Miniprotein binders against o13629. Designs and how they scored, part 32

Target 1, 363 residues: o13629
Amino acid sequence: MLEAVTNPKSSLATFSKQLNGLLQAKVVVCKSVNPYFNLALENYLYENSTAKHCLLLYTNSPSVIIGRNQNPWVEANVKLCRDNFVNIIRRKSGGGTVFHDFGNLNYSVLMNREEFSHTENASIMIQALRNLGVHARLNQRHDIVLAQSQRKISGSAYKISRNRCYHHGTMLLNSDLEGVREYLRSPSTGILSKGVSSTRSPVSNTKLLKAEFIKQVISCFLLHKSHSTTTKPLSKPRASSKRLYDIEPKSVITLEQNDLLGVPSILKAVNELQSWEWTFGQTPSFKQHLESTELSVSMDISVVHGRLEKVIFSTPNATLEHELSSIPWTGLCYESGFANTFLISGIHSKEAISILKWISDSI
Key: E = the ipSAE of ESMFold2; O = the ipSAE of OpenDDE; V2 = 0.75 times the mean of E and O plus 0.25 times the DockQ between their complexes.

## First folded at step 10 (miniprotein)

Design a07 (at its last look DockQ between E and O 0.46; V2 from the best seeds 0.00; counts 0 for: pae O 4.5 > 1.5)
Fold by OpenDDE base, look of step 10:
Structure a07 (fold): chain B 363 residues (1-363), chain A 99 residues (1-99)
Amino acid sequence: as target 1 above (363 residues)
Amino acid sequence: DPERKARELLQKAFELMRKGDFDEAVRMLQDAIQTARDIGDKRMQAVALAALGLAYERLGDLQRAMDYLEQAIRVAEQTNDERLIELIKYLLQWVKKQQ
């Protein structure tokens, strides 16, 4: 219960204390299901957390999360995601594309660079699973897999800077594994991408209750990280006067989205993550070849920063080839370029419109 | 010249939409729609409304996208330009397929 402090001067001091508490927290449980907020919060904690170790836990609404250097049109069915209100988000970490939903728990361990360990953070998760009767192991790809079936239950990625890092991952609890397959299957053909390709692996749910798993993860994390603090014996607190200010920073904080609406850097990060330029404009350059035997047309596309750089048509009809080639394709957004073309170019032949419709259905 | 102004606003809006700057395109298209109404250019008004619909689709406001495309159709029907009507109807169906 963060009471809505109605008084603006007391609100800033209370907000500053809450923010300091957040930045010193060993565990942050975010209740927001907004994936843009949760990834912005992860980035905020990565940049500003003063804790030696911080565990962030959150769940996203249905979302395709692509790696920093991935092509969304290769890694996902972008159209199907849009049609089903599934977010497409480019994260700031490397690695492969993952699907998030209400049945998945996300974890992020933020730490100093010197303490970066894939195996250590995975061991905490494996111990939490074990405490709930789920036998898992780390594989050679640093995925957490079920010991018996070898099916993937957790993928991970990381970001390392000069001083700080995070290691984050998924845990499949009760996710829609069918939806995962559909959203992560691109219908796009003929793409030659310079982007990092995802390795697909057979997945399974752990079938654990989220609340129980969170409790175990927090417990295992706190126990594991407590042994690294040399116990200087805290001298007995002298019984001196109740200064209302000595609220020991709660080691575990629960957070709502509204609790951070006043943080400009979070809002900026949300806006960045929602932007077309970040999501699609950061796509590595690619080429695509498309062909329609029915329309007797082929096209070669080059795409740079998610925009058409070059479009080449080949048709047996020279007039149609000229008409299609006269369209100012260069600079159009890949995913919307055809729709803009109808408005920009005005009147098209029936044949050109049929091809533009085919392009629309193919990209 | 209001016609020149409306053409320049539309051209600038299309350039913004090509660049993925849909928020600024919305502003330019609103001005273009108003200018097109003021001069009675129904064709330009229909194109600008359709473009505004597409800009809102890109901004994730599918309801406004459909509403503006439907307005664009109603205005285009007053031009008797069957090709323009067909194109805007196609765009509306395309936006509906993004729901």
Scores: ipSAE 0.026, ipTM 0.365, lowest interface PAE 4.5, mean pLDDT 84
Fold by ESMFold2, look of step 10:
Structure a07 (fold): chain B 363 residues (1-363), chain A 99 residues (1-99)
Amino acid sequence: as target 1 above (363 residues)
Amino acid sequence: DPERKARELLQKAFELMRKGDFDEAVRMLQDAIQTARDIGDKRMQAVALAALGLAYERLGDLQRAMDYLEQAIRVAEQTNDERLIELIKYLLQWVKKQQ
């Protein structure tokens, strides 16, 4: 796609043509497994694509993806993810927390606002599944479930603005469903959050080969969007066709991350998504209450933009209460170990030291 | 005044750590450690080394965190400040539990 190594002007002209082709594509298959790039690409297409409908397909390396208005410290074990190279990323759409890995395929359908339908894109996915011998249906929560077991194989979420929207979801092909549950189990207690909570369902894999599923999804998508006048699911299975993938080769683009190096708006979006201020700082304000009967103390924390705003201690010992309250809590990032530096940065009573250790062991 | 310079570097580093600016804190702590060595203030050197270890823990480099906390213990043992020694040992064990 971007080929020039010795002629900058030729490279710029070629790159501009490729970018314009991307913005008109009906299907984009992205080979990157970088979740920050993939979400940035989704947003870029959402803002700039001129196609009436655009399907984006991608897979992410192991990642916990939280919804726009969720609290990561309620939905995940943040420290465990960091220590095991599992990304935690806030997406721009609403809904609950999901885990992505190499056995998951993500789809995103970008469309005009007035065409949004919970059921239309699900019917395309269900037809692709049916063509490959997997019998699935849409449930009342708009999850795709296996017809026999009722176990969830696909969840979705959406982002809607005035003119455009996207409806995106997961498809569990061969994900590690059991081995990753510890990342989604928060060790935190006592959090009072106004954020959206996940409703979790039993899940299963379809066991489909990713390449074959991608071919079927593309074929079903292109046929459905080219001839559809309805928002209703298709009433019957569509036949599998080896030639459907080839129907409109110009309208299907395969990308690597390197093809879009240097697009300033994508780079900016990647940096934003990678930032602490986005994933953690955009958390709805919350409170946490912790108690130690052993130490005869309770602690109330308010957190705004992911940082401690106020810390209130309650203990019968007024001198200790005053000592703890004099510590400069405001502004600390809410994260495991935030109290550790206070153990060495000042002189504290034995009782305050015990409480600081308790805080470090509790959060 | 080298003593005041070292204290100001350490205070600024703690403020950077509080705000989450750990890369900048590391740079200031390295200067604070060297200044504390130059003036022979072993308590300040131990505190700065321990803070450096904590900054690396926050950056996710647990091996460097443990190495600097071990160095901090060795320096603190030269001060006869038993509470400081105990606290740095606690921090080392806390970091080890994160593995």
Scores: ipSAE 0.675, ipTM 0.917, lowest interface PAE 1.1, mean pLDDT 86
ESMFold2 (binder alone), look of step 10: mean pLDDT 91; pTM 0.936

## First folded at step 12 (miniprotein)

Design b01 (at its last look DockQ between E and O 0.33; V2 from the best seeds 0.00; counts 0 for: pae O 13.7 > 1.5)
Fold by OpenDDE base, look of step 12:
Structure b01 (fold): chain B 363 residues (1-363), chain A 119 residues (1-119)
Amino acid sequence: as target 1 above (363 residues)
Amino acid sequence: SYEEWVRKLEEAIREAKESGDPEELARALLELAFALMRMGDFDEAVRMLQDAIQTARDIGDKEMQAVALAALGLAYERLGDLQRAMDYLEQAIRVAEQTNDERLIELIKYLLEWVKKEQ
């Protein structure tokens, strides 16, 4: 049976209609757990959404998400992340490093620049929490904290351009809080970074069911944004039980990764987010001093765009110091450059291998 | 500069081909590959390493062959092909084990462990 080659024009028209529906959606719930796809989708909606307000909701697989101007080697245990298949991703927004897992919900509110409000979006989240019996408040750092324990349950960041902005954040439901501590603790020592450092705060889970919380967030968001068009101050809670049922079903879209894999701008954004040049090459310049009393060696490194700019060794072994210093380190990647150089320079003495291991254990 | 170093290595490769010195040819190809990797030209580095491996094989220089295979593994790591990276590092270990150079074997094993941690 010749499967009827569905007319390529009808498939393109259907895809175009679905894409236009996505761009007009007030709420987008992504079912993908691929962090690269979800961040690419956020960027795509940021650039292309025609909705006045769009709420994106998603969850990532285990991932360390670093801020735009952060140093991954300072903010995370890069090796431990790699060893455990935890993605390291540089986001396009500012702020601190966060861990995402299946127990965390991410929210992003995309809007016009003129409508940017941290407090409104936080109030929506706080109301959704309250409807589920969780008492939370906004703190002075614009984090959402539990009212009693003051423990952080939601961090946020933002990006503002000329015409558009987004405010996004985490919500800890049932996250691995031990994994958060391990992956976000760098073993690296002696780093002097120009990057933005994260502020650590005591965290807690809300212990809410994801599906129930999503439902409340969508409800609170749609209700809040429907009232914001009416100039009347929120004085009396009019118990107008506008049931969730009166929301046009076209205003809430649920999507999967496969629904958008044909969009070239999403693919480009995924590829950018996966690239070494974006993740590590966008690292602000830093210096590192390392010292081993056991090996009687010290090292000073400067790193620019995640690549070695200068390496200086100091050791009582003048021959070894000369050999190590004669190597042109400049331009090598910080993570792999030492290993590559030792291999190809023919420097594979026991002392050189010991230094290579020491460097690798220290960075 | 790296550009001057590349030019000198290209000249050394030409001279080694003209003189029929395959040992110097293998060395110069390997050094050129590394210079290219430092410049971010991993595709050209792969070509130079393939030529270095073949030259080293033809002369029976197992040490140079192991080093060039390991370097090829590292070039593929940088290209994002971790499977080829591991495969070539494993080949490099197997060749290095035939040299009885314990230091070289230890180094390449360490590189393989490092690349395996990048998966």
Scores: ipSAE 0.000, ipTM 0.180, lowest interface PAE 13.7, mean pLDDT 83
Fold by ESMFold2, look of step 12:
Formats: structure tokens, C-alpha cells, sequence
Structure b01 (fold): chain B 363 residues (1-363), chain A 119 residues (1-119)
């Protein structure tokens, strides 16, 4: 941003008041579509919000979001995503892989651990849907599905720690459900992974206008939490006199990314989420077996922290096996094309070159 | 270890600059760049490769120049800049065609096609 002020203390005091307002807010609507910022903001509110419950609403630009313990090379076409500027991000919550685009709304409810409920926040979403003419229910998997077709319109995941938790999910409004399948179809074969696998269900859009759905979610959330959390004596009913935002309207704020560029912990979280070490390096250890009948070779790869740990070749040609094993595989980032540099960094037999090309075409 | 190897190469580069040995300088820069690429430090590898290309050009070593250009293309592919990757691989082919190393020419052409396959 611009350096414009002659008195930085005055600018700092204004920022501190805005930040305190954010931490007290019951509802935050974030206008940023940057998935790294939005996930960092979620974690920031999870750690620092002083409201008993805080609802965060946001939308991400096209992104593949993998769960904390998933393997991105099993869940997605990593190179296709990179080539088409589709983000791949590991989130801090568990569960399976989802795709976000401009046609879905993400919601997150931050709360103390003792208040966690698998169904409470889903019931709020279902009521908001009903108010707009969409009839939905929870299924046995805790997904929100359309009542008639049983097609999934919302999935969710949780992060539960000792003191705090959040329940977050997606709501499909007008997402590109057909165009995203290619990003979620891994071209990899032979991977033996201990990572969590995604369970995929038939999905549908609600076709609701995002602005109308946001208004209903906010209204239902605020009304529900005012009844659920009160320990005060019963007072006069007020439901008939309330407007959508009449309940504590100052507790609902709209936020842009630039409002928080001065918060060091958010910037640090954004940098972490953007790092290779987080998204790919935090992948649970896995193995891969590849075989070529045409080349009479097999290859066994062990991957730890996203890097090659051990590579073993098996072929009837002992000279070729020795040649391939002499290549310094250990430490390479596991990624499409990792063998390409070896094609130009030494002199190899014709057979070894053929195998290096096969590796490059297989991974 | 990669760290020990990198330190030795950095020492070799320093010594080659002090002694004015451009053949050793180009070799050490190129090897350092390959080591950096294996470590995943592609931004630093790009810087080393730019120096290696210029040094190889200054001494007239077309084969080394082509290898360094091809490596630069691969580094940009790993950084997600496919247009620069293709551009440097095409440059590498043109330089390699000024040599008699038909295998090198074929390999760089394979790498260019590999980068193109997923456009």
C-alpha cells in the first residue's frame, strides 16, 4: 500500500480498532477470492475470535482443496492444475478432496470445542435453503442432499483441537460441476498410499443467487445462536419484530484482503499455505510400483515428505540395473518430469534413455 | 550429501573466478545448477544457469551452451512458466544443431515435446 500518513501512531490506532471489531464479529463475509488468504483468515479467526460463535463466509477462485492427510498425486491431476492455474491447497482439516470455484459458497463456524455438533450447523444451512425454496436433508454421511434426488449439494469437514474447533463446508450454488472432473482425476498408477481417500457422490447445484443465500444463512445463524446460547431468564418473544440484520447488525462485517495486510500472523499463514513444503511435503509417506513389459523393467519408489527416498529397479539386464541405480534419485521432489534432468546431465546407454523417457511419461 | 556437494561446487566457482579459468567456471556453474534443481531450488538454479550460458558462450562451447539452455528450460517448467520453458528449449535445439552431437539434439527435442504434450 501507499505510505501516506505523517503520524503512524494515528494510523496504528485506527487499524487496532478495526482488528478488534473483526475479533468480536459474529459474522464475517470475506470478499477476497484468494484461497490462501481465506484459509489463513479462517485459522486466524479460529485462534483469535472472542465471539462465542463466529460464522465466516467466502468464495475461492478455482482451486483443488485436499484434506490434511491426503495424497495430492492420488486425488488430483497435479500437472494439469499447474498448467491451467488451478490452485492446489492442503487445508488444515481432515476429510476428502473438493473443488472450489466462483459458483460455490464456503462457510465456516468457529466455536469452542465443548459446543461442537456434527448436525447443528447443517440444520442452520438446511433452514436457509428451505427459506429459499430448496428442500434438503442430512444423509447418513452428514452431507446435505436434495430431498427428492438425494444428490449432494454440500459437504463438510472439521478441525477439532483441545480448546477450539471449526465446522466448515461448501454449498454448491452454480459451480461448474462438469468442467472440474478432469482436475480431480489422477493420471497416476501404482501408488500405494496410506493417505485418506476421497468418497465421491453425485452432486447438484441449488441454482440459488449467492447474495440471497448469504442473507438467509446470516439470518438463520444469528437467530439460531441467540436462542441456543442464552442462559438468561425467558424474556418477551421478539421473533415477529426482527429484520434480517436487526439482531446486532454491528456484529456482521464485510472484509477485504487489503484490510489485513498488516497482520503478521496472517501473512505468515498465507506464505505457509502457498509453500511446496505444506501442500506436497506434508503428504503421508507412500510407495509406487511401475512396470513396463515393453522395456522389461519395474521400478519401486518410496516417497517421504514429498521427496524420493529410495528407488529400486528390477530388470534381467544387470548392467542396465546398475546404470539406473547409479543415478542420484534420493532427495528429488516427487513431481511430473522429475527424471527429465537426467536425460541431459550425463551419458546413458540407449536402454537407460528409453527407461528415463518411460519414467517421465509415467509420473 | 547435497549440502556438501553444493559447498564444494561454490568453492570451485570462487576459485575458477579468481584464477580466470572459464572452462572450469562454466562446468562448476552447470553442475551447481543441476544440484540446486535436485534440491528444488529452481529460482537459484535459474541464476546459475544464466551465468553458465554466458560463460559457455564466451568460450565457444556449443554443447555446454545447449545443455545449459535446456536445463534453464526445465527449471522454468518446474517453476510453472511453460512459455519460457518452451522458448529456452527451442533456443537449446538451435544451439545444439550447431554441433555434431545428434543424441543431444534428439534428447532436447524430446524434452520440448514432453513440455508441449500437456498444453
Amino acid sequence: as target 1 above (363 residues)
Amino acid sequence: SYEEWVRKLEEAIREAKESGDPEELARALLELAFALMRMGDFDEAVRMLQDAIQTARDIGDKEMQAVALAALGLAYERLGDLQRAMDYLEQAIRVAEQTNDERLIELIKYLLEWVKKEQ
Scores: ipSAE 0.651, ipTM 0.888, lowest interface PAE 1.2, mean pLDDT 85
ESMFold2 (binder alone), look of step 12: mean pLDDT 87; pTM 0.875

Design b02 (at its last look DockQ between E and O 0.38; V2 from the best seeds 0.00; counts 0 for: pae O 8.2 > 1.5)
Fold by OpenDDE base, look of step 12:
Structure b02 (fold): chain B 363 residues (1-363), chain A 119 residues (1-119)
Amino acid sequence: as target 1 above (363 residues)
Amino acid sequence: SYEEIVRKLEEAIREAKESGDPEELARALLELAFALMRMGDFDEAVRMLQDAIQTARDIGDKEMQAVALAALGMAYERLGDLQRAMDYLEQAIRVAEQTNDERLIELIKYLLEWVKKEQ
């Protein structure tokens, strides 16, 4: 902090040079485990990288990452995630819900739209695995699976825009596969969602060391992308160790969270990714039916933008049905709307309170 | 529409300020905060709730003060500040305990338990 005060022009010039170096980098290794920062960085590189191909590598702290058009209440145990400080994040790419932890490596290949190939990027990952003695293949779903067991070790998704795209994915190294099952298992019942549903597949760890795998991925990526400029098919890899040293040291950047916190667009993207409006408000419309035989009540909910649009109660007690139906449900957030209603509605009956408690425990 | 409700409540707040009716002012501020929370404007709801809490304190309305504090807790929950949410709900309980309204106390305790289950 103190040295930045003495020459603001030199600090800005140094920062600008570092930022330009980042935008030209062929490989970016992020040391941050903050999932909001890492996804914001991915988006920043997607929008601003001038590299023909940029490989981003990062690991997140325990996090449920939902696809752009998914319902978090269908795809995850939202409550259990909160209780365990597991972040729920909506990514800007499509595809299914994944769990990230310290045992998972994320990769993102950012490129021009014309160069989009999920198959090539998967081949780089498969080659890196092979160099470490792990035999994997691409399946028909474009998942990377272990060749023998067919267990999924890598899922992928992509985003394609007019000029740019990225293909990103997971690589299970030493992830908590039991925790994955718990956080990705919604307790919610009776939801009819328009969202994209995840397909679950049997998973496995590669059991590779993260540092060694990163080294291989970087090597395979740089070698592959250097040869794609030459029209000749990949003949036998001449193991000439010399070509790895000709990689300009400026082509691989390692960064920490603090290095980019001064970038306004990253801060904006972090704030967007942390927002309720992005995470939950972008949920596709859904309906939910709930029934309690014990309380002799049924409820039909419609939810739009993560907010209650309509709530319909059915109970044999007409007075109670009227009391519950008199509540201005519309516009309340799905998660907290029922709890907030205790303050707003002037509900007087014990039966209505019991129903509201039941709803809150059921969603 | 919520926009019409907000407009009417903003008018009621003006009229209450002009007439010097702090009870109506506190009520209108609280109702506006609830309308804003329903609309998802939690930042503006926080401002209205802070004013409602102050007005309720000035008139000695412990019930309204407890409700407004609890609502402020719930607004911060929605803003993702669970620590402030719990702190304000705990304050709301302490104020509600002064009213001897067992129901209000039970409701705010339930909200606190609900927020604690989100941590």
Scores: ipSAE 0.015, ipTM 0.227, lowest interface PAE 8.2, mean pLDDT 84
Fold by ESMFold2, look of step 12:
Structure b02 (fold): chain B 363 residues (1-363), chain A 119 residues (1-119)
Amino acid sequence: as target 1 above (363 residues)
Amino acid sequence: SYEEIVRKLEEAIREAKESGDPEELARALLELAFALMRMGDFDEAVRMLQDAIQTARDIGDKEMQAVALAALGMAYERLGDLQRAMDYLEQAIRVAEQTNDERLIELIKYLLEWVKKEQ
C-alpha cells in the first residue's frame, strides 16, 4: 500500500491484479497476528472469494474470542484481559468461547453452501495430524480429540448463509493452556443471561511445529480437493504424504495486513470488530442480582445492548434507597468498575459510599 | 439521557469560554468528562480531563484538580493502560493531600487499590 501513496496509478493497477488473485486463491496463509484483521479477512473472503473452496490459515495474538451470541461478562474476566493486553473479540460465527495465542493455528475453509460437509474438513485436519504422528478422531460434540487421552485439540464453529458458508476451527499446537484459564474464569456472579453458554472440555497441545503442520494441512487440503474436483486417474503413484502437487501461482498466497490497507470494506470491518458496540453492545440482554448481607442491600440490574437499562435497590433504609436510586444509572456502560466514577463525583452519604464500593468490588 | 447531558455541557463550555469564566469552564469540562466515561467514550474523556486539570490548576482549586486527575487515571484504566492509570491516581493522591478533604484522599486511595486488584 505504501507504493499506492507514492505512485497511485501504477500501484493501483498492480493492487487490483493482486486483489483479484487473492479472490481466486485456493489457500491463503495470513501472517498477521491481528485478530481484528484476521476475522475481517475471513469475512471478506467468505463474501467475495470466487474459488470453489478456499483455505485460510492464521494465528492470533492472545485473544479471547466469544461467539456471536455470547455474554463476555459470563465467559471471561474482562478486566483481567484488558489489564494484560489480551483482546476480547466477538466473532461472527456462533458457538462458545475460545482462547487464541501464538501456539494456536486457526483454519477456515470457505465454500458454497451446497458443498458444506460436516466431516470432510475435519477429516483433512485429522489426516494432516496423522501424517505427523498425532492420532486423533472426532468426538460426539464434533471436537477433534487425541485418540489416547480424549483431550480436545481442536474445536469448530460454522457460519452458514444462503449462498456461502465456512467451517473454522482452532488447532492447539503449543498454546499456554494453564495461563489461559484465568482469562476465561469470569469473576461475575448472579448473571441471568439469554446468551449462549460455553461447554468447556479438557484440552491438550499436539506439540507439532506450526510450519510443518501448515505444510501438511495445505498438502492434504489440495490433494483432497484435487480428487473431488478433477476425478482423473493419476498416471503415477503417490510418493509421500508430504508431497505437494505442483502449485500454480494463484493456488497459495501468503498475505499480511499491509497488503490490504487499500480495501475499504476490510478497513470498515476491522473498525466494526474493534468497536465496543460490536463486542459488548451486541450482547444479548441479561439481568444480574447481587446481595450483601453485611450491608443489608440487594441490587437488581437489567442490561440491554451492554448498557444499564434499569437498576433497583432493596434495603430497609428508605432514605438510602432513595439516595442510591437518584444516581443516574440508566445508559451507563456495563463493565467492571462502572460505579467508580460516582465515588469521586458528587457528595454521598457514608452508607452510599460503602454500597458504591461494594458494587465496584462485585462487578 | 447522557446524550442530553453532553449536549448541555458542550454548550456550557462554549459559553464559559466566551464569557471568560474559568471556574465554570473547569466545572463543565470535568462534568463532561464524567458523562463521557459513563457512556464509554474514554478517549474523548481523556482529552476533556487534560483541559479540566489545567483549568483547575489555573484557578487554584486543588480539590477539583485531584478529582480530575483521579478521573484521568480511571479513564486510562478503562483504556487498558494500567501504568498511566496508577501514575495519575498517585498524582491525584498527592494533590488531594494538599487539601483537608480526608474523604477524598481515602476514596482516591481506594481507587488506586481497586486498579491494582486481580492483576
Scores: ipSAE 0.675, ipTM 0.903, lowest interface PAE 1.3, mean pLDDT 86
ESMFold2 (binder alone), look of step 12: mean pLDDT 90; pTM 0.912

Design b03 (at its last look DockQ between E and O 0.77; V2 from the best seeds 0.58)
Fold by OpenDDE base, fold request of step 13:
Structure b03 (fold): chain B 363 residues (1-363), chain A 119 residues (1-119)
Amino acid sequence: as target 1 above (363 residues)
Amino acid sequence: SYEEIVRKLEEAIREAKESGDPEELARALLELAFALQRMGDFDEAVRMLQDAIQTARDIGDKEMQAVALAALGLAYERLGDLQRAMDYLEQAIRVAEQTNDERLIELIKYLLEWVKKEQ
């Protein structure tokens, strides 16, 4: 049995060549549905792509994607998301919260800062939709909406650095629009957030097949970006049916998650995106006021970096107020049911237990 | 701070292991697990709770075993594993029922209902 001594140098050279191919790609289609990987890949291409313009296309498993400066407890039902294995991910771009599922396509156009255009990238998407019989337009909020119903089919956000930027967005193809409503409906009350609040808009599906839409987006993108590099005045649209086949096959890369598991910066970015500190700890400071008339109690919470900084109880019963205030709230992770560990730890009065249950039912 | 609590409990665990005090070991493991859960370190809390459950079983402390099982249920709820969360809370109830501590039984039943409420 000839053990094929896989020469580690040949594997590294092949990997380096593949990586260079990725970094030069005009289009990257990721087949992974892992949202952490896909967002890590987006960041990797943002930082490392040498292409003047790179289109990344991907789909995520069911995921709530919050903006960089948003409060997840305001933007989503965090508990319901957890209970249904819906990921909550804080992206590095601004803007509002979006839901991703298997019926959504994400696009990201990564480019040099000088090439940044919301309108151009949206026009590519609108043209791809048009080619498939879907009439859409860009609205004043830079959302892509159906021309007739004005229902949102694509939200977008961007990140701009010194030298690089990306403009990314959703495209609702065949998403679960009820799931969108449930996961994006926070049960939380009384939150005074410094975070950016999402503006909700009525959404619709385009009802397009993902594979067809991807094909059209790639085509429209490559055509558009081929023309933008030629500063030659738009001479007459010769209907040169440049077959989609004349696109240098090296310009479009299809990736799977396994193809990049060896890239340390991607792994680091995945780990960051999965971290509680990134997801929840990066939440802008907020306060929450809760009141129960039945229990004659109020609770004022301050939350910093997703942890309780201060909890103040107000009750007619000074002994109960002291008991509740003696609980080590400070430093506790803010999450639904954060009081639950105190129900089974220590000895509490019946009244304190009732309030702890109320807290667990209210947050 | 919780970090200071964790440090003290880690020291208490070390001392309990060195002295061969399983009661203090079980207590310190359970308290560490609570601190870790409160800090959001659920994976480490699960490990400490498994050790606490085993230690509590070895010393015959059914109350501590029930509490540690309930805490393990809560840790799995935080990890999104609702099936394990419910299974451990149900196991915690069964163990607590052997103590005749009605208060503990009620509290764990509440936690089980709380975990179920969003299914």
Scores: ipSAE 0.740, ipTM 0.935, lowest interface PAE 0.7, mean pLDDT 89
Fold by ESMFold2, look of step 14:
Structure b03 (fold): chain B 363 residues (1-363), chain A 119 residues (1-119)
Amino acid sequence: as target 1 above (363 residues)
Amino acid sequence: SYEEIVRKLEEAIREAKESGDPEELARALLELAFALQRMGDFDEAVRMLQDAIQTARDIGDKEMQAVALAALGLAYERLGDLQRAMDYLEQAIRVAEQTNDERLIELIKYLLEWVKKEQ
């Protein structure tokens, strides 16, 4: 990109040719582990790819990925994620919450809407697994499970518009399955939410090497899609051939994040996905009810766009109720510890301080 | 609204700087920082708190200095920097112990333990 600034004719023409090649690619392997970039790239290919079918493969650094209409405070331990540098990101597809790490491979098949199939992409993944000695099947929930243990190794979701769709999923290769439990265990109580809830299943790793699985997935994908578009069988045996992407370089592209720094729509999508307003502010409105028998108080909270809309206290102590209601609750970000700054600002009765501490311990 | 509170406090800060009123400057900076934290603008709040701490120190207001240090610790907790959060809360306790405000000391100690809590 620096070269493009100093010698625009050569560098701009080269960049434009590379970008056009990306949009025609049948397979894109992205080496970035940045979940914001990877999801932005997926959406970019979904909107702009001209290939009939495009397979995107990527891995994310430790991340909790929530579905489009989910409540992160119901689905995850938000404070624990923040304290341990685990990303929380809202994806654009529906469905439930999933945890990604370096031992997980993500796959996404971008296609025209009329090509969408619940089972076609799963069959490709199952064949790749079988070729590497892993026996798996598709269950009624469209999860891929190990045949012997029935434990889930791949879940999927999709996004469908009028013209395009993608079907994406996870493949557990060597993930840290212990981490899933803690980051996905919400400490919240009393939340009444219209958000989509996750359905949890026992999981297992396939223990496959990522590089070998990637090679098999690419091979199975290209063979399946190529075979389905020809009127004649392939005339040569493919077992002894070079892999298809070795023969057709434009069909298979490997990317780094820096290769696309000059694409404005990708940068805009990354910024949006990173924003608080997207991940937390797009949460469906919800309510929370908390009560303390010890303190003889209850609190009802309504949350809109991730911010407190209304807080109502109920207590037999009218002076205390008035004191608590005078606190400017409306507009606060809904988050663990949102009452903490009130403890050190202003003058409060001992009873109000006790209730503020209770709120901080409860949310 | 918090937007209205922020606008009024920004004007108060400008006026305090023009008039050379460091007590009003420290108060307005601290209140602005609280409003920013409550709105979720933690980076801006950190900047205001750094100024509030120095101004409070310059005028010898130990209570305000302790409150501003504690607020800074809370801002770093929200930013995910737990080590800085604890360090500033510990500093806040040491400064608060130089005051007669035993309730403030107890509240800052509570906040330090809150930051340390396991989930």
Scores: ipSAE 0.753, ipTM 0.929, lowest interface PAE 0.8, mean pLDDT 86
ESMFold2, look of step 12: ipSAE 0.747; ipTM 0.927
ESMFold2 (binder alone), look of step 12: mean pLDDT 90; pTM 0.908
OpenDDE base, look of step 12: ipSAE 0.036; ipTM 0.482
ESMFold2, fold request of step 13: ipSAE 0.712, 0.703, 0.718; ipTM 0.918, 0.916, 0.919
ESMFold2 (binder alone), fold request of step 13: mean pLDDT 89, 89, 89; pTM 0.897, 0.898, 0.893
OpenDDE base, fold request of step 13: ipSAE 0.647, 0.728; ipTM 0.906, 0.931
ESMFold2 (binder alone), look of step 14: mean pLDDT 90; pTM 0.909
OpenDDE base, look of step 14: ipSAE 0.278; ipTM 0.736

